VH-VL binders against q9vpl3. Designs and how they scored, part 165

Target 1, 224 residues: q9vpl3
Amino acid sequence: RGKINIQRPKAPHYERARVVAVTQPKYPELPKAKSCFKTRAERTQQQQENPYNEIIAREVRNWLDHSRLVAFFHLSSITADDIFRVRVQLHKQNLHLKSYGSKIIEQAVKNTRYEAIVPLFHSNHCIVFSPDPEKTAALLRIVRRVPQMVLLGGIVEETMLSRNQLVAYAQMPGLHAVQAQLVQTLSQAPGHLIQQLQAHQNSFVQVLDVHAKNQMNEETPKST
Key: E = the ipSAE of ESMFold2; O = the ipSAE of OpenDDE; V2 = 0.75 times the mean of E and O plus 0.25 times the DockQ between their complexes.

## First folded at step 6 (VH-VL)

Design v10 (framework fv_cemiplimab)
Fold by ESMFold2-Fast, scan of step 6:
Structure v10 (fold): chain C 224 residues (1-224), chain A 122 residues (1-122), chain B 107 residues (1-107)
Amino acid sequence: as target 1 above (224 residues)
Amino acid sequence: EVQLLESGGVLVQPGGSLRLSCAASGFTFSNYAMTWVRQAPGKGLEWVSGISWSGGSTYFADSVKGRFTISRDNSKNTLYLQMNSLKGEDTAVYYCARDVYDSEGFFYFDYWGQGTLVTVSS
Amino acid sequence: DIQMTQSPSSLSASVGDSITITCRASQSISTYLNWYQQKPGKAPNLLIYGASSLQSGVPSRFSGSGSGTDFTLTIRTLQPEDFATYYCQQGYSTPRTFGPGTVVDFR
């Protein structure tokens, strides 16, 4: 072998120690506090520790399975202070803003009913979770004032909805049964969802322009 | 090509006021937070103030709280620092810099202006 | 406020040397640490962000490491243009804070 190996224990001893190290459960302690974004070092560490990625993926799967409202956003450059203020506003409405790497999202949704969302996470993104689907109107009201967060679509009552379908759903507050029926009616062609969401991603500049124009033209916000 | 040009640095008497400007070009100014960092002659860097992309949130170092205000005009791609009740210890080169929140979740100052010298002396 | 300290405060080195600068935070900042280089009479420029990510256009002889409270900047095979002052800066919270700087001077 190379000169580096000359100073080390003979290959059998070294290789056995390495195999034992690889096969032992090596799950790093999960962070106590969670954030919408992760640092590069945290993401790099997760990639190097593949078992850790599966633990986080299981956590994401649990959030997806137990949240009755999930909204997907493209996230542009925004300061820590601005995102913190958005998180505070969202938290008051029982809305929880989180961020995960695209590989973790892919691992989380692979072989599940939500696998179609994977392409949404090839660019900068974050996700808002809530156990309360009636908070969709509050979510859209808060995020409408944050042009760096662009709604791509979401999941309501385990049904995948496009941006326009989420807006329609938000305009039907009141009765849970009525809202559930509306969600089912709006989701008549789920197979087309990914193409619609991809189109929204590809037209961010136009979406932001429409958003800016709508805010300028309205004296009072239309909260849906 | 990102460029930041500071202006307004002059000699001011203690207790006086001064407004600094930073003209930005080469990027969408309204999409980025901005910051002011100062450096006293022969000393290190000191963060002074920051402002969100919208101007809705402003932040200050304890040494300047209540005396300085930061603002921006996104239609003119210009950042401002209004300095009141100036003290000798405010003497420094003032830099404006672009404050980035990137896709990986990191915060850093990627582009800096060349600086403008403010001297506070009687 | 998070206090940043650097060691050494100054360092004398020759072209071809390898040097290491240390930065310490008064509390854990995860990996939210940046390194800046300032040449005499010039504005600072970003070298490394997120403790270990090299900024575009920065030579590979620069590298950063660390997490939590202890961080290092290493320059391998020092070049004439590397004689400058180096600052660490935490991007973890506001107010942002810088280290006092390390002057790398020609021996």
Scores: ipSAE 0.006, ipTM 0.422, lowest interface PAE 15.1, mean pLDDT 76

Design v11 (framework fv_cemiplimab)
Fold by ESMFold2-Fast, scan of step 6:
Structure v11 (fold): chain C 224 residues (1-224), chain A 122 residues (1-122), chain B 107 residues (1-107)
Amino acid sequence: as target 1 above (224 residues)
Amino acid sequence: EVQLLESGGVLVQPGGSLRLSCAASGFTFSNYAMTWVRQAPGKGLEWVSGISWSGGSTYFADSVKGRFTISRDNSKNTLYLQMNSLKGEDTAVYYCARDVYDSEGFMYFDYWGQGTLVTVSS
Amino acid sequence: DIQMTQSPSSLSASVGDSITITCRASQSISTYLNWYQQKPGKAPNLLIYGASSLQSGVPSRFSGSGSGTDFTLTIRTLQPEDFATYYCQQGYSTPRTFGPGTVVDFR
């Protein structure tokens, strides 16, 4: 009946960016025979000057605003078929795998407390969104089978977490209890909350910087 | 049963301030974004402001930016609209509504309160 | 901002009639369009979301169609409770914008 629609989770549409892109005018380009001569740099410059970046950035902001779970991954070379299988598995758990350009992410998080995540996106990356923080454990189980996806960290209940902290969060019963603690701290001591968020933010960025440098310096890393 | 009850609408002088409240019941308030929509007497609907589930993101129509502030208290299941520097053009019935952002990406207002009348007049 | 227009601004109809209301967006909004019904002295009610999806509990005589910039709301076999004002609203981007409304009067 129309009085209640309790089957709908609060979550952004995983295909919205694709739908927006399809309805937008095509970028000017060379005749088909010469399309392959355009470099990535030329494409990137077009994106920077393109008003569509603002629309997609707003879409990223909607994902961040309506998701209680956001996980950031480094993405190694992976086939379209393999990533499609992962996306299907994640979607069954209300987990939405998205890929956005670095400039779009930078625009989306500019002037927000999450601006520190921008360095994550200097290399190949993807993001998983969900309105349900209890799905963190399911997310990590699925990703463990995908060596091309390396967890960098995430945001749970608006709290920025490192890789190890996110893993610990997945093992904690009652994620809602952590949210209650954060709210309690906010109401009682704003200064202490800010200090905690800055410490976590710095730790998160530090871990990412170390991880990125280690990946860059290693050709064949050992298996865990 | 989802229920939204607005309160706070009164007669205010131009330049005055007023705070509206919306009490929510029948659903998990902290899981939903919320919005304020107004309707001037005899006119159509105008979206005014929106707030994310946590209160971390807020949005405003250009007509009210800088004058209105939206906030929420999830422990009390209550939505607020702080209205400052009120103008005659702000005279309207103010509705609070539940703002759904569903799994298919559609955004719509599925449940509405009964409205509270704000009159700005000298 | 995305501007919404509706036609007609008002129409007179009798019980049993079939009516159509048109909504146009100033730019493409794909299928991110919603329809609301408002009776005099009452709050609006959601009828249709995503251009064509009927909200639970809404009678099947209501239907929506369209994509891009042009949308229609159709009411088959108009009932006495259908005399109301109907608004379209885009959910494509913020700020959210409504059409000016279409008044369906008894005559």
Scores: ipSAE 0.006, ipTM 0.488, lowest interface PAE 10.7, mean pLDDT 77

Design v12 (framework fv_cemiplimab; at its last look DockQ between E and O 0.44; V2 from the best seeds 0.00; counts 0 for: pae E 11.4 > 2)
Fold by OpenDDE, look of step 6:
Structure v12 (fold): chain C 224 residues (1-224), chain A 122 residues (1-122), chain B 107 residues (1-107)
Amino acid sequence: as target 1 above (224 residues)
Amino acid sequence: EVQLLESGGVLVQPGGSLRLSCAASGFTFSNYAMTWVRQAPGKGLEWVSGISWSGGSTYFADSVKGRFTISRDNSKNTLYLQMNSLKGEDTAVYYCARDVYDSEGFLYFDYWGQGTLVTVSS
Amino acid sequence: DIQMTQSPSSLSASVGDSITITCRASQSISTYLNWYQQKPGKAPNLLIYGASSLQSGVPSRFSGSGSGTDFTLTIRTLQPEDFATYYCQQWYSTPRTFGPGTVVDFR
């Protein structure tokens, strides 16, 4: 009694195969839930009057009220795993990666000085918050290794900065270092000024001395 | 060590004005939002006002709106509360507190000053 | 504004007792609740934040629980230094509001 190979059933005869193919119940493809193809835009539109949005908007306000550094990024085809890795790295530097919908951001910043940021949130975006503006350099260093995160701009010390301005800010020596340098420069300035003022006087005196010496040498009669 | 020291609490007549100060030390003052909380004698705590780290956002209890102003000077590590049109109901110990929003999304007052007593009486 | 209530307003207990203080919000505040301890003539101290998270340096005998509208602070083995007034505080919305306080006194 030949062991019916259940794993590789012999293909039925051509005629039988035709009958089986025609008699196979065509299960209506479950309409691909429109929800899976809802564009992020459509999903965002449906988020209209959810009381939850107000709560999240308050969260965003709290972050803004407590953050001296806010950076905005576009996310391009980044995986959840990659986001998690970046989040961990940022967290170690007291940088907090958050993502919010455009409507939530709009609600959060409505009638505030931050209303200008709303146009930045048309696609997949994330925000990094920090209480320490000195962490800007660290932020950029971390994000540089993540090509899927594109810096759009930021807010530092209540000032909106473009991408280029934020990069420039990160390259600046700390305020204290700049202040120290300024103080050093200013402390040297009086000495230099005095030297410059005295240089002309000293040069004049030297010229007069040379002239006086030359006159004395001419008046010494060669005692024959 | 984090320290907050309130000052300026005195006896004032109704309708008078007073400015309170809170001197902060032991932390980067400019990195933190700050809050004023008051306590009337023998009563509970009442939130009065809050200010963001920059001073760009200010919040007030309804009981003090239009009369009180909160401000800060980050260069001096000092928080201020300007109180105008004072009433008897404003008599309280006024506390300054550090307002923290941590990485987990919790908002709380982790450090408090010892308070300064404001007395409004005729 | 969110109104906070506490129960009881006062309680008397002995050293070693376990006590529970209840706080109620007029509406749901999720877990956006803190607990503070205040001793006479002193400033308040943070005990619990986010309804159940223990502040650093606070003894483990203190615990917080609850969500929505009902919250509890529990002290398992009351110590002499625990006789104080306890306040709940919501931060779900501005204005931030405190409960009226619960006085824990010595029996």
Scores: ipSAE 0.581, ipTM 0.830, lowest interface PAE 1.0, mean pLDDT 87
Fold by ESMFold2, look of step 6:
Structure v12 (fold): chain C 224 residues (1-224), chain A 122 residues (1-122), chain B 107 residues (1-107)
Amino acid sequence: as target 1 above (224 residues)
Amino acid sequence: EVQLLESGGVLVQPGGSLRLSCAASGFTFSNYAMTWVRQAPGKGLEWVSGISWSGGSTYFADSVKGRFTISRDNSKNTLYLQMNSLKGEDTAVYYCARDVYDSEGFLYFDYWGQGTLVTVSS
Amino acid sequence: DIQMTQSPSSLSASVGDSITITCRASQSISTYLNWYQQKPGKAPNLLIYGASSLQSGVPSRFSGSGSGTDFTLTIRTLQPEDFATYYCQQWYSTPRTFGPGTVVDFR
């Protein structure tokens, strides 16, 4: 029950491997058939898989229709035990960890504003759904302890937010009382306002001062 | 605590228009999808329309598609149903309901208003 | 659209009877089915979701079963407050359709 980080020695498969090698005589090649030819079994399997893909895509649409917070993560290799523990922690905060294939995501968001998210799902991934956008800070706090989950961005109040915008949203707890208005303001704000909210730094030392003033993109300057 | 109150049901001539409202209280309205369900006098329930929590996705029964629109104002905790080109078969009690997709993945209507009667008659 | 039917359309029963109401979908809907109860002049109430799960506060004399196309609602030991109309409702696809209802009246 107790375990250490030393790899468990492999079971000695020597006897089994020797038996398998001896009992595998060389057979004639299977008859060559074109790989794109569909057998009856393959047609039946494809028909079953197509109905299940639509059912799962509908599940994704239901989550999107009922979630004010959606966060997308790239998922590096992670043990089943670790991902299970993360799922439990998230569930306690009304955060629901899910994973779906790229084709299913594409089908779910077809003809919607969210079609742009499909490329995020070309590799291992997970999605977190929640009806409570107030839980964004809790989500990020839990996931920071899970380096295998890398935040890519999200949707808050039906507005697509980049990674930086989502992090900025989570860091503004005093504005959460009017959350829909906050997200709309962030999505429509000029770029320099977002930088000021995220950076909160003194103004840059004069690097091409004229260009900075002409661009009107000063970082937290001392203004009057 | 959870309350849904429909209003706006009146007698309307065929071809007329009417806007129904559903005032919500006792819960965070903007966290939930909402729906309209109608019931003709002495008849069964018919799903009419649904709307996502933000209003960005809307859904309609074929019988009302193109004639009805659904909207919401989350700052006023109010759901709306705009009904145009009304017909006699639109005569019904109209209920608003809270649409829940729970953590186990089940989808259901857990709270309903008491309904508002729309009558379409000459 | 997924069409829902219910059988019987109405029935008469006495207090203490056990009754069964069936609901049939025009295509497989897995277990994506709910049951609602409605008393005259009142809004519907959720009884059962996901074919077989009882909503909080619903007496254990109610039970639901089925998957695919055929579903049943069973009321054991019928009580006076159970005389109402019962609707099944699928949520497998949009539009989320109701059955036509089953009226349970006094014999």
Scores: ipSAE 0.000, ipTM 0.494, lowest interface PAE 11.4, mean pLDDT 76
Fold by ESMFold2-Fast, scan of step 6:
Structure v12 (fold): chain C 224 residues (1-224), chain A 122 residues (1-122), chain B 107 residues (1-107)
Amino acid sequence: as target 1 above (224 residues)
Amino acid sequence: EVQLLESGGVLVQPGGSLRLSCAASGFTFSNYAMTWVRQAPGKGLEWVSGISWSGGSTYFADSVKGRFTISRDNSKNTLYLQMNSLKGEDTAVYYCARDVYDSEGFLYFDYWGQGTLVTVSS
Amino acid sequence: DIQMTQSPSSLSASVGDSITITCRASQSISTYLNWYQQKPGKAPNLLIYGASSLQSGVPSRFSGSGSGTDFTLTIRTLQPEDFATYYCQQWYSTPRTFGPGTVVDFR
C-alpha cells in the first residue's frame, strides 16, 4: 500500500497479522469427537482453563489500564481489506481498533469499574483504544466514512459518555477542559476552602521539613 | 525531555510509615501508567507496584500487599507510594518508572527516575 | 508467581569480545520479556522489549532472542561502556518479575 508501506512498513504488516489471528471465526480443526451436549458447568470450566481466553483478557485489561480514550462501536459486515484500511488510518493517529469476543470482554472487566460496558457487546462490536483523548475528533472524522461502524459510546477521562456526549466532546476538546476546571472550582464550598487554607499552612511546614531532611541526607557522605 | 524525580526516602523505624513521591515532567503524565521498582543494597531489581493512567487499577507484589498503597495526582503530575508497617527487608532504593503499552502490545518501563533511598532500621 | 533465573550470575570479558547472557522463566511466557541495563550507581535503562525488539537509541551490537522459557541477550564487540548489570523481566502476568541479574566485568 504505497505511502503506508513506505512510511510505516512494519505497522501495517503487524496489524494485518493480528487481524487474521483475531478475526478467525473458528479454531483449527482438532481431532474429531462425537459427544453429548456439555453441561453449562463443563463449558464454563473449559472456558476458564482456555489459555487463549486468559491471554486475550489480559490484553484487554492492558488496553484499559493504558487508554484515556475508549470508544465502542457496533460493527456490521465489512470486508477484511476495508477494515484493514480503517485500522491503518486509525493507527496513524495513535488509535487502535480491536475486536474481542463478548465473553472475553466480560472476563476482562469483571469486578472492575468497567463492568457496566458489558451490555454494549451483546452483538457484533469493536473497540478503539488510545492513550490520547485529543484524538477523539480524528477518530470520528475517520469513522464517519465507514458506515459499517456505528458509534455506541465511550469512556473518556474516566467518564462514561453516550454517543451524543462523545460527539460533543470531539467538537470542543478545549471546552471539556474548561468545564472540568469550573466543576472543580464549584466543588470548593466555603468550609472546604477554610480547611484547604489550614491544610496548606501545615503542608508548607511539612514540605519545608522534608526538603531540609532530604538536603541534609543528600550531603551526607555514603561512607560516613 | 522526560524526567522523573523521586523524593521522600529517609531513615524510618521498623513498624513506621513513609510516603514517597515521584514528580514527572516533559510528557503528558495522565497518558501513562506508572510503576515503582525497588532495589535492596547490593541486590537485584524487585517490582513493587503499578497503577493505571487514571489510578482506577492498582497492582502489588505479594511482599507489600496490605502494607503499601499506590496513588497518583494527575493534576500535579505526581505519583505516590504510601508505605506502612515497614520492615527491615523494605530497605532499598525506590525507583519510579513510566509504564508503556505500545501500539504493538508490548509492556515495558522506558524512563526511570534516579531513585530515593529508604532505610528501615532501629 | 513466575520466577526468572539468569546465567551466569557474573562474567568477565575483554573489550571486543562477544558475550551471551541467558534468562529462563519458570513457565512459558511467549515473547513477553524485556532486558534492562544498569550501570553502577545509576537507574536501569531499557535495552530490548518483547524479547527481540531493540529500543531506540540502543546500539545495534545488542540483540535479544528466544521464546517460551529460554531467552538470550547477546552483546557483540563489547565496549567499555557495556560494563553493567543486565536484568531480564517478564510481563506475561502480574506480579511482574525480574531475573537476579548478570554482572559484566571487564578483565
Scores: ipSAE 0.416, ipTM 0.774, lowest interface PAE 3.1, mean pLDDT 79
ESMFold2 (binder alone), look of step 6: mean pLDDT 93; pTM 0.944

Design v13 (framework fv_cemiplimab)
Fold by ESMFold2-Fast, scan of step 6:
Structure v13 (fold): chain C 224 residues (1-224), chain A 122 residues (1-122), chain B 107 residues (1-107)
Amino acid sequence: as target 1 above (224 residues)
Amino acid sequence: EVQLLESGGVLVQPGGSLRLSCAASGFTFSNYAMTWVRQAPGKGLEWVSGISWSGGSTYFADSVKGRFTISRDNSKNTLYLQMNSLKGEDTAVYYCARDVYDSEGFLYFDYWGQGTLVTVSS
Amino acid sequence: DIQMTQSPSSLSASVGDSITITCRASQSISTYLNWYQQKPGKAPNLLIYGASSLQSGVPSRFSGSGSGTDFTLTIRTLQPEDFATYYCQQHYSTPRTFGPGTVVDFR
């Protein structure tokens, strides 16, 4: 025993409350339609995003656990056929081209030394993974012919490298040269490397803007 | 050829400590994650611990978490398992194995050592 | 943790028989399942990865199938060297877990 029974008093005015609810002012359809749209997006996120994000985050962590070379690219509009051809060419060199959402990358690198890379992935991007850092030169040769992929930087032997440092690394022969490059890079704060990568991205955009402006100025009709 | 050779298995008193080593040859050790799997006499396989290619990420089974430490020395092509606070239930043959992650997202142990026997008894 | 079970725990077969071993996961693991063979006194050997992909060097009489929670290993035309213990193993999540094993004996 020891069981206690509680009885809730009945509300005699239930029918009045229901009538009042039916006669409440109707909200405008535009906000109501948008609310329904948001609810559907919310359901999709709950059903797919929570388990989907965790599964894909595990995939990213697996790549990081099994890759000595990680290269980051800004990815411009490219056809499915073209990206497939690039993936096949990279795969022959044990280079694996992957694309992940920024939230998934953040989830995967959370509480790791690479959490600082998250800002690099707020725009359209892709990542190339490889267990073999000697393939960096092959990677750069392949992507040189893919103008839609712009190198932002990478991680080699757990050391963050800017675009220029990664290009220099690709040109160095043997493990001793790699060790020297890593020692130089390790003297830099992670925040400074992120700033360098972001600055190079911004400089590239600025160069494109200047070039476009110069072309427009040259093409402008003159009636003098 | 790919070879993995475990060593260090001996008879140890309960509460004791022991370090196992796994010497790798025939492949670029630093390109692969590694794992330890054990098998108690007459019983099945039990995954114990895993380590990323660099040693930056380590993973443990709940039964050994807090007592065992996994590490590696890529310059010496050697994997280690430091076992502390040993219990009778830790008695097993300990295998090291190469942990592969392929382009399709599959993780599997493709090469295994011959194993080293650890006996924990008074 | 994901629990793995195997059925049967042991089975007796003759050379030339076709046998089937079943592995079940306590939750859906997609196709993230491997099969290993272990002969007495020897280290395990990888047979199949990703539920159905045959490892290089493994005879074609071995095949795997399944997805989600139910998986099957089939050995067609059993050979003398196939009398061993077989283990399934999931790699969907950490910790990685093995099934208890299925012993394939002669007779």
Scores: ipSAE 0.412, ipTM 0.772, lowest interface PAE 3.1, mean pLDDT 80

